# Ledger of designs, part 32: VH-VL binders against Vacuolar protein sorting-associated protein 28 homolog 1 (VPS28-1)

Target 1, 209 residues: Vacuolar protein sorting-associated protein 28 homolog 1 (VPS28-1), of Arabidopsis thaliana (Mouse-ear cress) (o65421)
Amino acid sequence: MEVKLWNDKREREMYENFAELYAIIKATEKLEKAYIRDLISPSEYETECQKLIVHFKTLSASLKDMVPNIERFAETYKMDCSAAVYRLVTSGVPATVEHRAAASASTSSSASVVAECVQNFITSMDSLKLNMVAVDQVYPLLSDLSASLNKLSILPPDFEGKIKMKEWLLRLSKMGASDELTEQQARQLHFDLESSYNSFMAALPNAGN
Short names: E, the ipSAE of ESMFold2; O, the ipSAE of OpenDDE; V2, 0.75 times the mean of E and O plus 0.25 times the DockQ between their complexes.

## First folded at step 19 (VH-VL; framework fv_ontamalimab)

Design u2 (from t3 with heavy chain G56K; at its last fold request DockQ between E and O 0.32; V2 from the best seeds 0.62)
Fold by OpenDDE, fold request of step 22:
Structure u2 (fold): chain C 209 residues (1-209), chain A 121 residues (1-121), chain B 112 residues (1-112)
Amino acid sequence: as target 1 above (209 residues)
Amino acid sequence: QVQLVQSGAEVKKPGASVKVSCKASGYTFKRYGINWVRQAPGQGLEWMGWISALEKYTDYAQKVQGRVTMTADTSTSTAYMDLRSLRSDDTAVYYCARDRGFLPYYGMDVWGQGTTVTVSS
Amino acid sequence: DIVMTQTPLSLSVTPGQPASISCKSSQSLLHSDGKTYLYWYLQKPGQPPQLLIYEVSNRFSGVPDRFSGSGSGTDFTLKISRVEAEDVGIYYCMQSIKLPLTFGQGTKVEIK
């Protein structure tokens, strides 16, 4: 196995993110149980669940080298959180969304892709806000975002978001995995993400699902 | 070079305690767990427990539960195994071993040289 | 606890000849993540164990290609295509599908 060297700051961040991951899993479990028991409204559940999922995705990505599998993580720490694991890892969407999708055969693949794009944007931006600026943290997030954007046919090839993400990916590919973005670079990336997100949202049709 | 260097041999009386150290070098200590495995004379390998160097979480084998304490000092990149209430059947070579990953499931890729602990009256 | 059973417990091999060691687990070592958590170690005389194979069939760094691992579920095999003098020692299989980690009894390999 390749040995990666980290500085104290990086290690501290990993620890904090590790702890947060643990907390997210626990919180998700509680939320799932609350929803099943009708202790929370579907709307409230969906909102909170979506937040947790997004946060989870960000943190799990940052911890991928240490925590390659969430189930193994849960097992290691004897977390009885099967509902959370399912929601966060297997489903990836709130139960309300999952149920709607199952109930309606008319859910368009486009809507799902749009949701994926939105999530990837938010995840990427949140990652930066959490000071996850290492190349091996940022690259996979941007890669996922780029991939999701490419799935959406309504976006032209010259869509701003696509171009910017590609440029960043190329830039990151020239860096070492353990390298970190400078504050300036991180700010620029965040700006690019935000602007791309806004353009993306503006480009979406007003068709509901 | 990734290395684990353990403390020297110990001779203890029954009922005593022993603390074995395992100093790690050549890698980021916090990113990997440490296992302790012992081997009685002429016997096979027995897993004793695991510690995460990052959050100091531990998991011990039932056979040694209650008598063993594993700790890690990140400032010195050293893991410790304290075994109490020693008895004759605790006589063994004790190994520390690094996990290939952060979690304890991915095998042990680096081993200490071993520490002989002899328990005799 | 998962019981690991190795066969044979002792093996004497002529240099250059192949060797095969079997390891059986009391339950499947296949995890939901798609990985099979079976490892092979070699403990040479007077030395600590060293990792040979991880996850059934992957040779650890520096391990000669004469070593190979195979198997699935509960049945696993370590093969040495051409045994050399330096291969003398005790071979252990280990499972890590769940804690506690458990080892086989060990297979002592000697040269004739």
Scores: ipSAE 0.845, ipTM 0.944, lowest interface PAE 0.6, mean pLDDT 93
Fold by ESMFold2, fold request of step 22:
Structure u2 (fold): chain C 209 residues (1-209), chain A 121 residues (1-121), chain B 112 residues (1-112)
Amino acid sequence: as target 1 above (209 residues)
Amino acid sequence: QVQLVQSGAEVKKPGASVKVSCKASGYTFKRYGINWVRQAPGQGLEWMGWISALEKYTDYAQKVQGRVTMTADTSTSTAYMDLRSLRSDDTAVYYCARDRGFLPYYGMDVWGQGTTVTVSS
Amino acid sequence: DIVMTQTPLSLSVTPGQPASISCKSSQSLLHSDGKTYLYWYLQKPGQPPQLLIYEVSNRFSGVPDRFSGSGSGTDFTLKISRVEAEDVGIYYCMQSIKLPLTFGQGTKVEIK
């Protein structure tokens, strides 16, 4: 009977998909526990976890009308699978991938601040080479540089560049806006910028792990 | 037409059991959960439990835990509620009600006509 | 178990006048999925209950627009803008945020 077979096939698939959803959630919970307890390598964990996530997404979509909320499913059947629910529903990626993404985001933020510092150093030194020595030309350059150095948490508060730029900002604040640095002052500032830049570059961590 | 039709009224003595049937028609029986709700004379509604018609998992209210068994026969689209060790305070109208969803959270949109169970000596 | 408290327990209404029923839960009915699991039922004399409102404010199929539900968190209200003779019966709120499902005590609505 084609009508009977179609209904039976749909009913079997419905039951099988329901059972598979339950199994995927339980398997993911066990995998998460094994990973935390160091019973599986991070590489093996990541491979198996990704397979479970892919299966879960397909199955969850197929069962959306019957099980619109996976948390309600887990609550109803008293599964006690909070790690699996977090992994499959909230995170959507293996714990190893999640940790790498967090570390990468932190590294990218530091790299952008480092690039800002380098840019401010070079702009300040180039401006002095172009003989821009008026206080109202120099002060904003050093202020931007000092602010960027203060944003970079890897530098100690007594870092040479922070101290020297602060001292120069104090000197400039005591001068009139249209005053110009003397030739001696401009040479000293250029030297202090180069010395601070070299110290800054030496303080940066290497690209290795 | 979506419909739940329950078995007829029962008069029982304390200590006996009762089995109420609830025959579903007009919809895919396995797709929706069945709740059982009772109402003592002059009182409000009390949820007794729920059964999944697909895989026959049950959840029972604590007050009746250990005395109630809910079952479903998918070949006849019929749910059953068996209440044992009857007491006089089990005198009530017993309703079956379809949940709007597979899980018992989405509201009861279709109700049976009710089955009066009277427990007296 | 979540306790559902209805007020008033009884009210008499002149036909065509509004009615309002309050339902308070002992804890929030908001689930992490963003839905609030609060339902209203009407039990007319001699009949089984019937669903009026699902998920706080959605009228069930065939329910007249003079019925409206509102509220959030723990405080909910069912309003009937113009009570008709066919609205006589007992109104129940119900929560399904957590098993066991629990109902309010009921509010009996009568016509004066």
Scores: ipSAE 0.587, ipTM 0.850, lowest interface PAE 1.7, mean pLDDT 88
ESMFold2, look of step 19: ipSAE 0.516; ipTM 0.812
ESMFold2 (binder alone), look of step 19: mean pLDDT 94; pTM 0.959
OpenDDE, look of step 19: ipSAE 0.698; ipTM 0.883
ESMFold2, look of step 21: ipSAE 0.567; ipTM 0.836
ESMFold2 (binder alone), look of step 21: mean pLDDT 94; pTM 0.960
OpenDDE, look of step 21: ipSAE 0.621; ipTM 0.848
ESMFold2, fold request of step 22: ipSAE 0.584, 0.580; ipTM 0.844, 0.844
ESMFold2 (binder alone), fold request of step 22: mean pLDDT 94, 94, 94; pTM 0.962, 0.960, 0.960
OpenDDE, fold request of step 22: ipSAE 0.838, 0.838; ipTM 0.941, 0.942

Design u3 (from g4 with heavy chain T30R; at its last look DockQ between E and O 0.39; V2 from the best seeds 0.61)
Fold by ESMFold2, look of step 19:
Structure u3 (fold): chain C 209 residues (1-209), chain A 121 residues (1-121), chain B 112 residues (1-112)
Amino acid sequence: as target 1 above (209 residues)
Amino acid sequence: QVQLVQSGAEVKKPGASVKVSCKASGYTFRRYGINWVRQAPGQGLEWMGWISALEGYTDYAQKVQGRVTMTADTSTSTAYMDLRSLRSDDTAVYYCARDRGFLPYYGMDVWGQGTTVTVSS
Amino acid sequence: DIVMTQTPLSLSVTPGQPASISCKSSQSLLHSDGKTYLYWYLQKPGQPPQLLIYEVSNRFSGVPDRFSGSGSGTDFTLKISRVEAEDVGIYYCMQSIKLPLTFGQGTKVEIK
């Protein structure tokens, strides 16, 4: 009996999920067209688009064995839903979210990230000048510096500063939080920071050429 | 044991119709698509169309569009191909073939034994 | 419709020798999903076709390892490393990048 109920329920769910998949793709296409034509506010669009994306993700996971490729499904049924397929499969986020991310990247330029890197270098070197050598004082500074350097895609992965700061972070992670750098370690870190800073400045592109 | 068993040979006059059956066994019928392929005497293979065994959506080759109807009965796990207004050039062996997937793109892994349809005046 | 062209149309081979069949499509069979939708079938005398190779190079279950497929884009090849008597029949390539599904003309393989 239990095997029979599973089979019947599974078959009915398969048909119902297929129909819902078709409907979600169609609804998303209409919503995308309405947004492009200014027939719906960006706020209303984003809310409804997010609901469709969430529903699509759960539904497509349930149907992955039957419909492993949504593009082929849409093509087979001649759905003419290219905007929906892009939104649901390729992008995974509403167009408004994409636009904000692109605008944010434009206002958070390389210049902004460079300024963050410079500030983190200077803060780290200044802290060492003030003899702040405990692990719990130094580790956050080098972590912030390493993170900011990784944001700069113009720096190669083998950039001196990235390598050296990762090596120091590993060394510090093996020490206790209240442990202090020895005088020799502090001298070495200071030298590594200054060397990395000079190399960083030399790697920056010229402005306004 | 996955099988497709087709109805027997038929001899028809021009202008008549024929309905070929294809009985599936050994697998979940609704999960896989069914293609129909024919082969005229001494000739190659010609795809006629496909049907979704789940809800009956079809796609037909242009050459037979308007003369063919493909159906599927999930309660009996049987697919049907009805070809109307028969001509002498419809003389062929007609095969049903299961696709490896739900959609008709993944290769035909199980074939029926074929049904010979002879159209003679 | 995508045209599939096979060469040669007929092939006589000495037992134990290799055989090679070419299949060319009128359009690329590469889909945006990264798969190439090219298939090979063998129709032995008096039998329905049977699947040999799916998606260019994948041997279907139960197919001997002397069969291999290769190619990309529009040009594809089926090779039989050592032809045996049971390999006699007509070989077809097929595309499924677009409907309608289309087959090559077939290549008849015989033993000398």
Scores: ipSAE 0.581, ipTM 0.839, lowest interface PAE 1.6, mean pLDDT 88
Fold by OpenDDE, look of step 19:
Structure u3 (fold): chain C 209 residues (1-209), chain A 121 residues (1-121), chain B 112 residues (1-112)
Amino acid sequence: as target 1 above (209 residues)
Amino acid sequence: QVQLVQSGAEVKKPGASVKVSCKASGYTFRRYGINWVRQAPGQGLEWMGWISALEGYTDYAQKVQGRVTMTADTSTSTAYMDLRSLRSDDTAVYYCARDRGFLPYYGMDVWGQGTTVTVSS
Amino acid sequence: DIVMTQTPLSLSVTPGQPASISCKSSQSLLHSDGKTYLYWYLQKPGQPPQLLIYEVSNRFSGVPDRFSGSGSGTDFTLKISRVEAEDVGIYYCMQSIKLPLTFGQGTKVEIK
C-alpha cells in the first residue's frame, strides 16, 4: 500500500483503520497457521488469538459503514486469509475454545452458545472502551450477555459472572435511559466484565489442557 | 450535488496513449471507489477496472491488463485512466463511475458524462 | 468470467403496457453474506447509464415505483408496470459477485 497525503484528520484515521484491519487479518492468518503447525502452544495461541479477536471486533464495528463485509474485503484485496476470516467472522472465538466446547458437549449448539457468550463479552467491553456509557447503550448489551450465559448449562446458577451481570442490570434499571455511567462506574463495569470473562473461560471444559 | 466530470473527446492514432480524467465533487473522494466502463459504438458496456481512492489499489479487467493504469489524485479529487498501445477496437465512450461503497461490489450510482476516444489511422 | 444473458434483446412496448426483461447468470449471484449481487441499469439515448435497481429488488433513489426487480440465484427479472416514453433506452443487468464485473448484452426498449 502506498502512503498518501491526507486532506484532513478524518481521512487519515480512515486510512489508518483500514490498514489496521488489513494487518489484523494477516496476523490472524499467520497465527492460525502457526497453531495448526504446532509452532506455538495452545495457551500462547489462545492468548494472542483473543487479543486479535477483541481488536478486530472493535475495529470492525468502527468500520461498519466503510467495510460492511469482511469477506468481501478479503476478496477485494486477494488476501487469501480464509482461516483468519473464519476465526474472526464466523467463529469469533479461539480454536482452543471451540475445540473444548465441542469435546465436552459433542454438539454444535454448545459450541455456538460458548461463541455467543464470548461475543457478548467482547461487545460489552468494547462498547465501554468506545465510551458508549449511556444506559440505553449498555443495558441491552449486558442483557444479551446475561441471556447467553444462562443458555450455557455447564455454568452453575451461582456463577459469579451471572450474578454480577444481574446486579448491573438491576442497577441500570433504576437509572434513566439517557443517563450515563460515570467514569468510575464504567471502569468498575469493565473490570467486572473482564473478571467474569476470565472466570467464564476458566469454567469451560478442558480449560486446563 | 454528487457529480463526476470527465475530460473532453480524444482522437488518437494506433499505438498512442490516452489519458482520461474524472473529477469528482460533492462527496468524500477517498470514501468511494471509481470504476471505469467503456462502450464501443453500438455495443454494450464493458468493465475495465476499479480503483480505491483511499489507498490506490487497483484491479483491472484481463482484456486491458498491461495496457491500462488507473490512478487517483486525492488532492484534486480526480481519477485518471491511462490506456496505452491503443488499437482500433479501443474506440469507445469511456465512463468513470462511482461505486456505491468502498469496495467494488455494490454497484455504480454516479456516472460521468463519458469521454469519446477515437482510434484511427 | 460470469456470463450474463439477457432476453429479449429488443422490446417494443405500447405506452401504458407492462414490460419484462430477463437476465440469467452463468453462476449463482448469491454471496455467503446473504446478498445477491445483481444490478439493473438504464442507458437513455445519448446519456450515461444510470442505476435503477441494486441487489435484485431495491429501487435506487429517484427511481419510479413502476420499476421492480425480482429473482434469485441465477434468474432475474426487471419489470416495468406501465411503460412511459421516458423509459426508452437500453437496459443492462450487471453482476458483482466477483470480479470482473460483467454486464448483460443489453435490452433495447422502444415505444410503439
Scores: ipSAE 0.786, ipTM 0.920, lowest interface PAE 0.7, mean pLDDT 92
ESMFold2 (binder alone), look of step 19: mean pLDDT 94; pTM 0.963

Design u4 (from t3 with heavy chain T28S; at its last look DockQ between E and O 0.42; V2 from the best seeds 0.61)
Fold by OpenDDE, look of step 19:
Order: structure tokens, then sequence, then C-alpha cells
Structure u4 (fold): chain C 209 residues (1-209), chain A 121 residues (1-121), chain B 112 residues (1-112)
């Protein structure tokens, strides 16, 4: 890509985000190929892949108006990154997570539910990062996350993540729709989401392979 | 209002080059791509290529590949189409057209008035 | 390249009567994103083309409701419910499922 001068901060940001998207796709492709070739351990792969996915989700959300479709983006720039596109857009979870889910008794359904949970975690966390802290913004996201977690039978009813989400939903339900979380509350929620996400990932079948 | 204003008519000899300009106004220039479409006399529309104004990425039709260069000057919000090694069958009205989106797939919603390029010996 | 074929190539219509133009693509214009990348343009005499319909059936801003688009896959139709004098021109379908963008031959619509 050619570096161009920007008229203002907004244009600069737009370009930087665009470039970052390109970089994430390329990095993901490289990572997928490395994993397939056994050049990286499953654990390392999963860690790095998760980071890329989270970053991608945040970035893609901000670029939604400019780049509504990642496949078309990849096609336009002839990126030849089909593995990345699948991982980032279709799957939304690391290959290791897919494999663990597939190994469970309910293969296809479990995998899809896991992906849904991951997506809802990421969406919730990213929304907070984008300062979407109004109750009418946060409540639906947490509600969806809670619902997704409940679909996954491998998680016990007393799974910490479930409990935390329910507590937050209860707290939010006592607030007005137009009310906003304080900075402290938003930080706490983000922390709870992150911890719940980590626990969730650890609770998946064959975790640690 | 959003509009594209193109440069004036050109008369060129075979083998010469022509550069057509397309000045954009009324919108964020970098947010949308620019297409170039030409129309020979009495003929249909032919897509020549596309440029992203943001980073300058281009994709050209095979028919004009090697002879065309599309550029964008963000400081002036102007797109340029340079066509080299002109031949008689390059005689046409050339249009610049804004893509509805950042990518070249979403249709062209704003068109320039067209630039007539005549190639004759 | 995707070949776009329009029929008819010429159409003479009495004002107030309906008109229909067909456009066929050599391959499906349905993308994995669920969108169908078919567009209709009108080029009035002495003017540049103007967008009428995007993605098969969506009227562009300012386009009268007498214009409608339909179709799927490889077969598409533009309909004018009541042709008016201002509708005279050449209509083009265009695909953008992949580059290069390609247009139909155009359909010339005239008033009887």
Amino acid sequence: as target 1 above (209 residues)
Amino acid sequence: QVQLVQSGAEVKKPGASVKVSCKASGYSFKRYGINWVRQAPGQGLEWMGWISALEGYTDYAQKVQGRVTMTADTSTSTAYMDLRSLRSDDTAVYYCARDRGFLPYYGMDVWGQGTTVTVSS
Amino acid sequence: DIVMTQTPLSLSVTPGQPASISCKSSQSLLHSDGKTYLYWYLQKPGQPPQLLIYEVSNRFSGVPDRFSGSGSGTDFTLKISRVEAEDVGIYYCMQSIKLPLTFGQGTKVEIK
C-alpha cells in the first residue's frame, strides 16, 4: 500500500484501520498455515489466533460502513487468504477450539454453540472498548451471551461465567435504559467478561492440548 | 451536492497519450472508489478500471492493461486516467463514476459528464 | 469475463404502457454474502448513465416507483409499469460479482 498524506485525523485513522485490517488478515493466514504445517504448537497457535480474532472483531466493527464484507475486501486486493477469511469470518474461533468441539458427543451443534459464545464474548468486550456503555446497548449483548452460554451443555449451571452474566443483567435491569455505566463499572464488566471468557475457553473439551 | 466534473474534450493522434481528470466534490473523496467507463460512438458501456482513492490501489480491465494508469490526488480530490498508445478504437466518451462504496462492487451512483476523446490521424 | 445478455435490444413503447427488459448473466451473480450483484442503469440521450436499481431490486434514490427490478441467479428483469417520455434512453444491466465489471449490450427504449 502506498502511504498518502491525510487531510485530517479522521482520514488518517481510516487509513490506519484499513491497513490494520489488511495486516490482520495476512497475519492470520500465515498463522493458519504455520499451524497446519506443525511449525507452531497448538497452545501457541490458539493464543495468537485468539488475539487476532479479537482484534479483527473490534476492527471490523469499526470499519463496517467502509468494509461491510471481508470476503469482498480480500477479493478486491487479491489477498489469497482463504484460510484467514474462514477463520476470522466464518469460524470465529481458533482451529483448536473447533477440533475440541468436534471431538465432543454433539459435534456440529457443539461447535456452533462454542463459536456463538466466543462471538458474544468478543462483541461484548469490544462494545465496551468502543465506549458503548448505555444500558440499552450493554444489556442485549450480555443477554445474548448468557443465552449462548446456557446452550452449551458442557458448562455446569454454576459456571462462573454464567453467574457473573446473570448478576450483571440483574444489575442492569434495575437501571434506566438511557443510563450509562460509569467508567469504573465498565472496567469491572470488562474484567468480568475477560475472566469469564478465559474460564470458558478452559472449560472446553480437551482444553490444554 | 455530490458531483464529478471532468476535463474537456481531447483530440489526439494515434500513438499519443491522453490524460483525463475527474474532480470530485461534495463528499469525502477517500471514502469511495472511482471507476472509469468508456463508450465508443454508438456502442455500449465498457468498464476500464477502478481506483481506491484512499491508498491508490488500482485494478484495470485486461483490454487496457499496460496502457492505462489511474491515479488519485487526494489534496485536490481529483482522479486521473492516463491512456497511452492511443489507437482509433480508443475513440470514445470516457466517464468517471463514483462507487457507492469503498470497494468496486456496489454500483456507480455518481457520474461525471463525460470526456470525449477522439483519436484520428 | 461474465457475459451479460440483454433482450430485447430495442423496445418501442406507447406512453402509459408497461415495458420489460431481460438481462441474463453467464454465471450466477449471487455472492456468498447473500447479495446479488446486479445493477441497472439508464442513459438518457446526451447524458451519462444514471443508476436506477442496485442489487437486483432496490431503487436508487430519486428513482420513480414505476421502475422495479427482479430476478435471481442468472436471470433478471427490469420493469417499467407505465412508461413516460422521460424514460427514453438506453438501459444497461451490469454485474459486479467479480472484476472486470461487465455490462449488457443495452436496450434502447423509445416512445411510439
Scores: ipSAE 0.775, ipTM 0.916, lowest interface PAE 0.8, mean pLDDT 92
Fold by ESMFold2, look of step 19:
Structure u4 (fold): chain C 209 residues (1-209), chain A 121 residues (1-121), chain B 112 residues (1-112)
Amino acid sequence: as target 1 above (209 residues)
Amino acid sequence: QVQLVQSGAEVKKPGASVKVSCKASGYSFKRYGINWVRQAPGQGLEWMGWISALEGYTDYAQKVQGRVTMTADTSTSTAYMDLRSLRSDDTAVYYCARDRGFLPYYGMDVWGQGTTVTVSS
Amino acid sequence: DIVMTQTPLSLSVTPGQPASISCKSSQSLLHSDGKTYLYWYLQKPGQPPQLLIYEVSNRFSGVPDRFSGSGSGTDFTLKISRVEAEDVGIYYCMQSIKLPLTFGQGTKVEIK
């Protein structure tokens, strides 16, 4: 970082907080990608992610007047940090914690989990039909779908939908937040969603239990 | 009183450079972004770029990318726009304008008086 | 780049009568934060532009209440309920959903 002349303590603190906000968003993006790529254990990930979330909340509050919206900040500085923005702004908890909380809720109501999965499939497919193809529009949808599929214990761990959505999330994590899926990529994603949805519906039990 | 005061008119030959200044007063200079907008004679408004007065990050319109440098001097509360390799189609009134926010998304609420730059062979 | 299209490009208005200016964008101006990034400016003869309306419908400080903005998505309108002589000038819409910021081509309003 270039050294700047500081007129008073307040201006130095503003600059330092700004630099820390940028660093936290970048660090969170790298941590999220490392977790998806199995480069860090779930335990190590959770510990580091929680530290980043706590620090982020403090900094974002202190910078609220200047940076009222973190998504706009990340867009302006071309940070390409869609996973970090989801984690820090939308979710507010580590992926591991989010998954465990969702699993606990799913255990108490399997019918509501099935409904959630259906809703997430339909929302994702409909958004693509409406040409919502920017990474920052698509990534949250697939993340929600993946999370809901993981809640449904009747699905095997190698269920097509779980595998395909993880692959797409990895691919999207290598793209910029403002990047758009190509026509070719959007068609492939739509096909993968439809195929996964058909397999999901076929996997549901036929019973009055 | 919040205001932006720009440097005076310039007449230049093709291939030369021009540096327009924009002196801010009456507000916290580092808290708000500065946009540069130009207007060719009889034409509409064209955004040229934006600078963060806090740390100097910039974003330039593609049309002027590579020929423009925007800077901010926080000690004098002055923004600068340096346009190089001037062409006749750079003849315009150049405005600096403060964004309502730190980032360039919230509308330009304070405008300089404009600086006429004439490029003639 | 997002294209902003204004209609009409010029208006001649009898004093005291309403005026309406349309602005259409090539993409939705609604951001995932729930805000719509559409702005209106007036450039009076010999003056720099001045902000009239921010975020579709909010009047900027000092703007008379005869000015109103409306619209959503890609279609927006600026209305002047009773045009006065001081309203003469060129009106521009602007989007800030994405950089680069882009303006409409302008609508010249004059008094008959």
Scores: ipSAE 0.581, ipTM 0.838, lowest interface PAE 1.7, mean pLDDT 88
ESMFold2 (binder alone), look of step 19: mean pLDDT 95; pTM 0.964

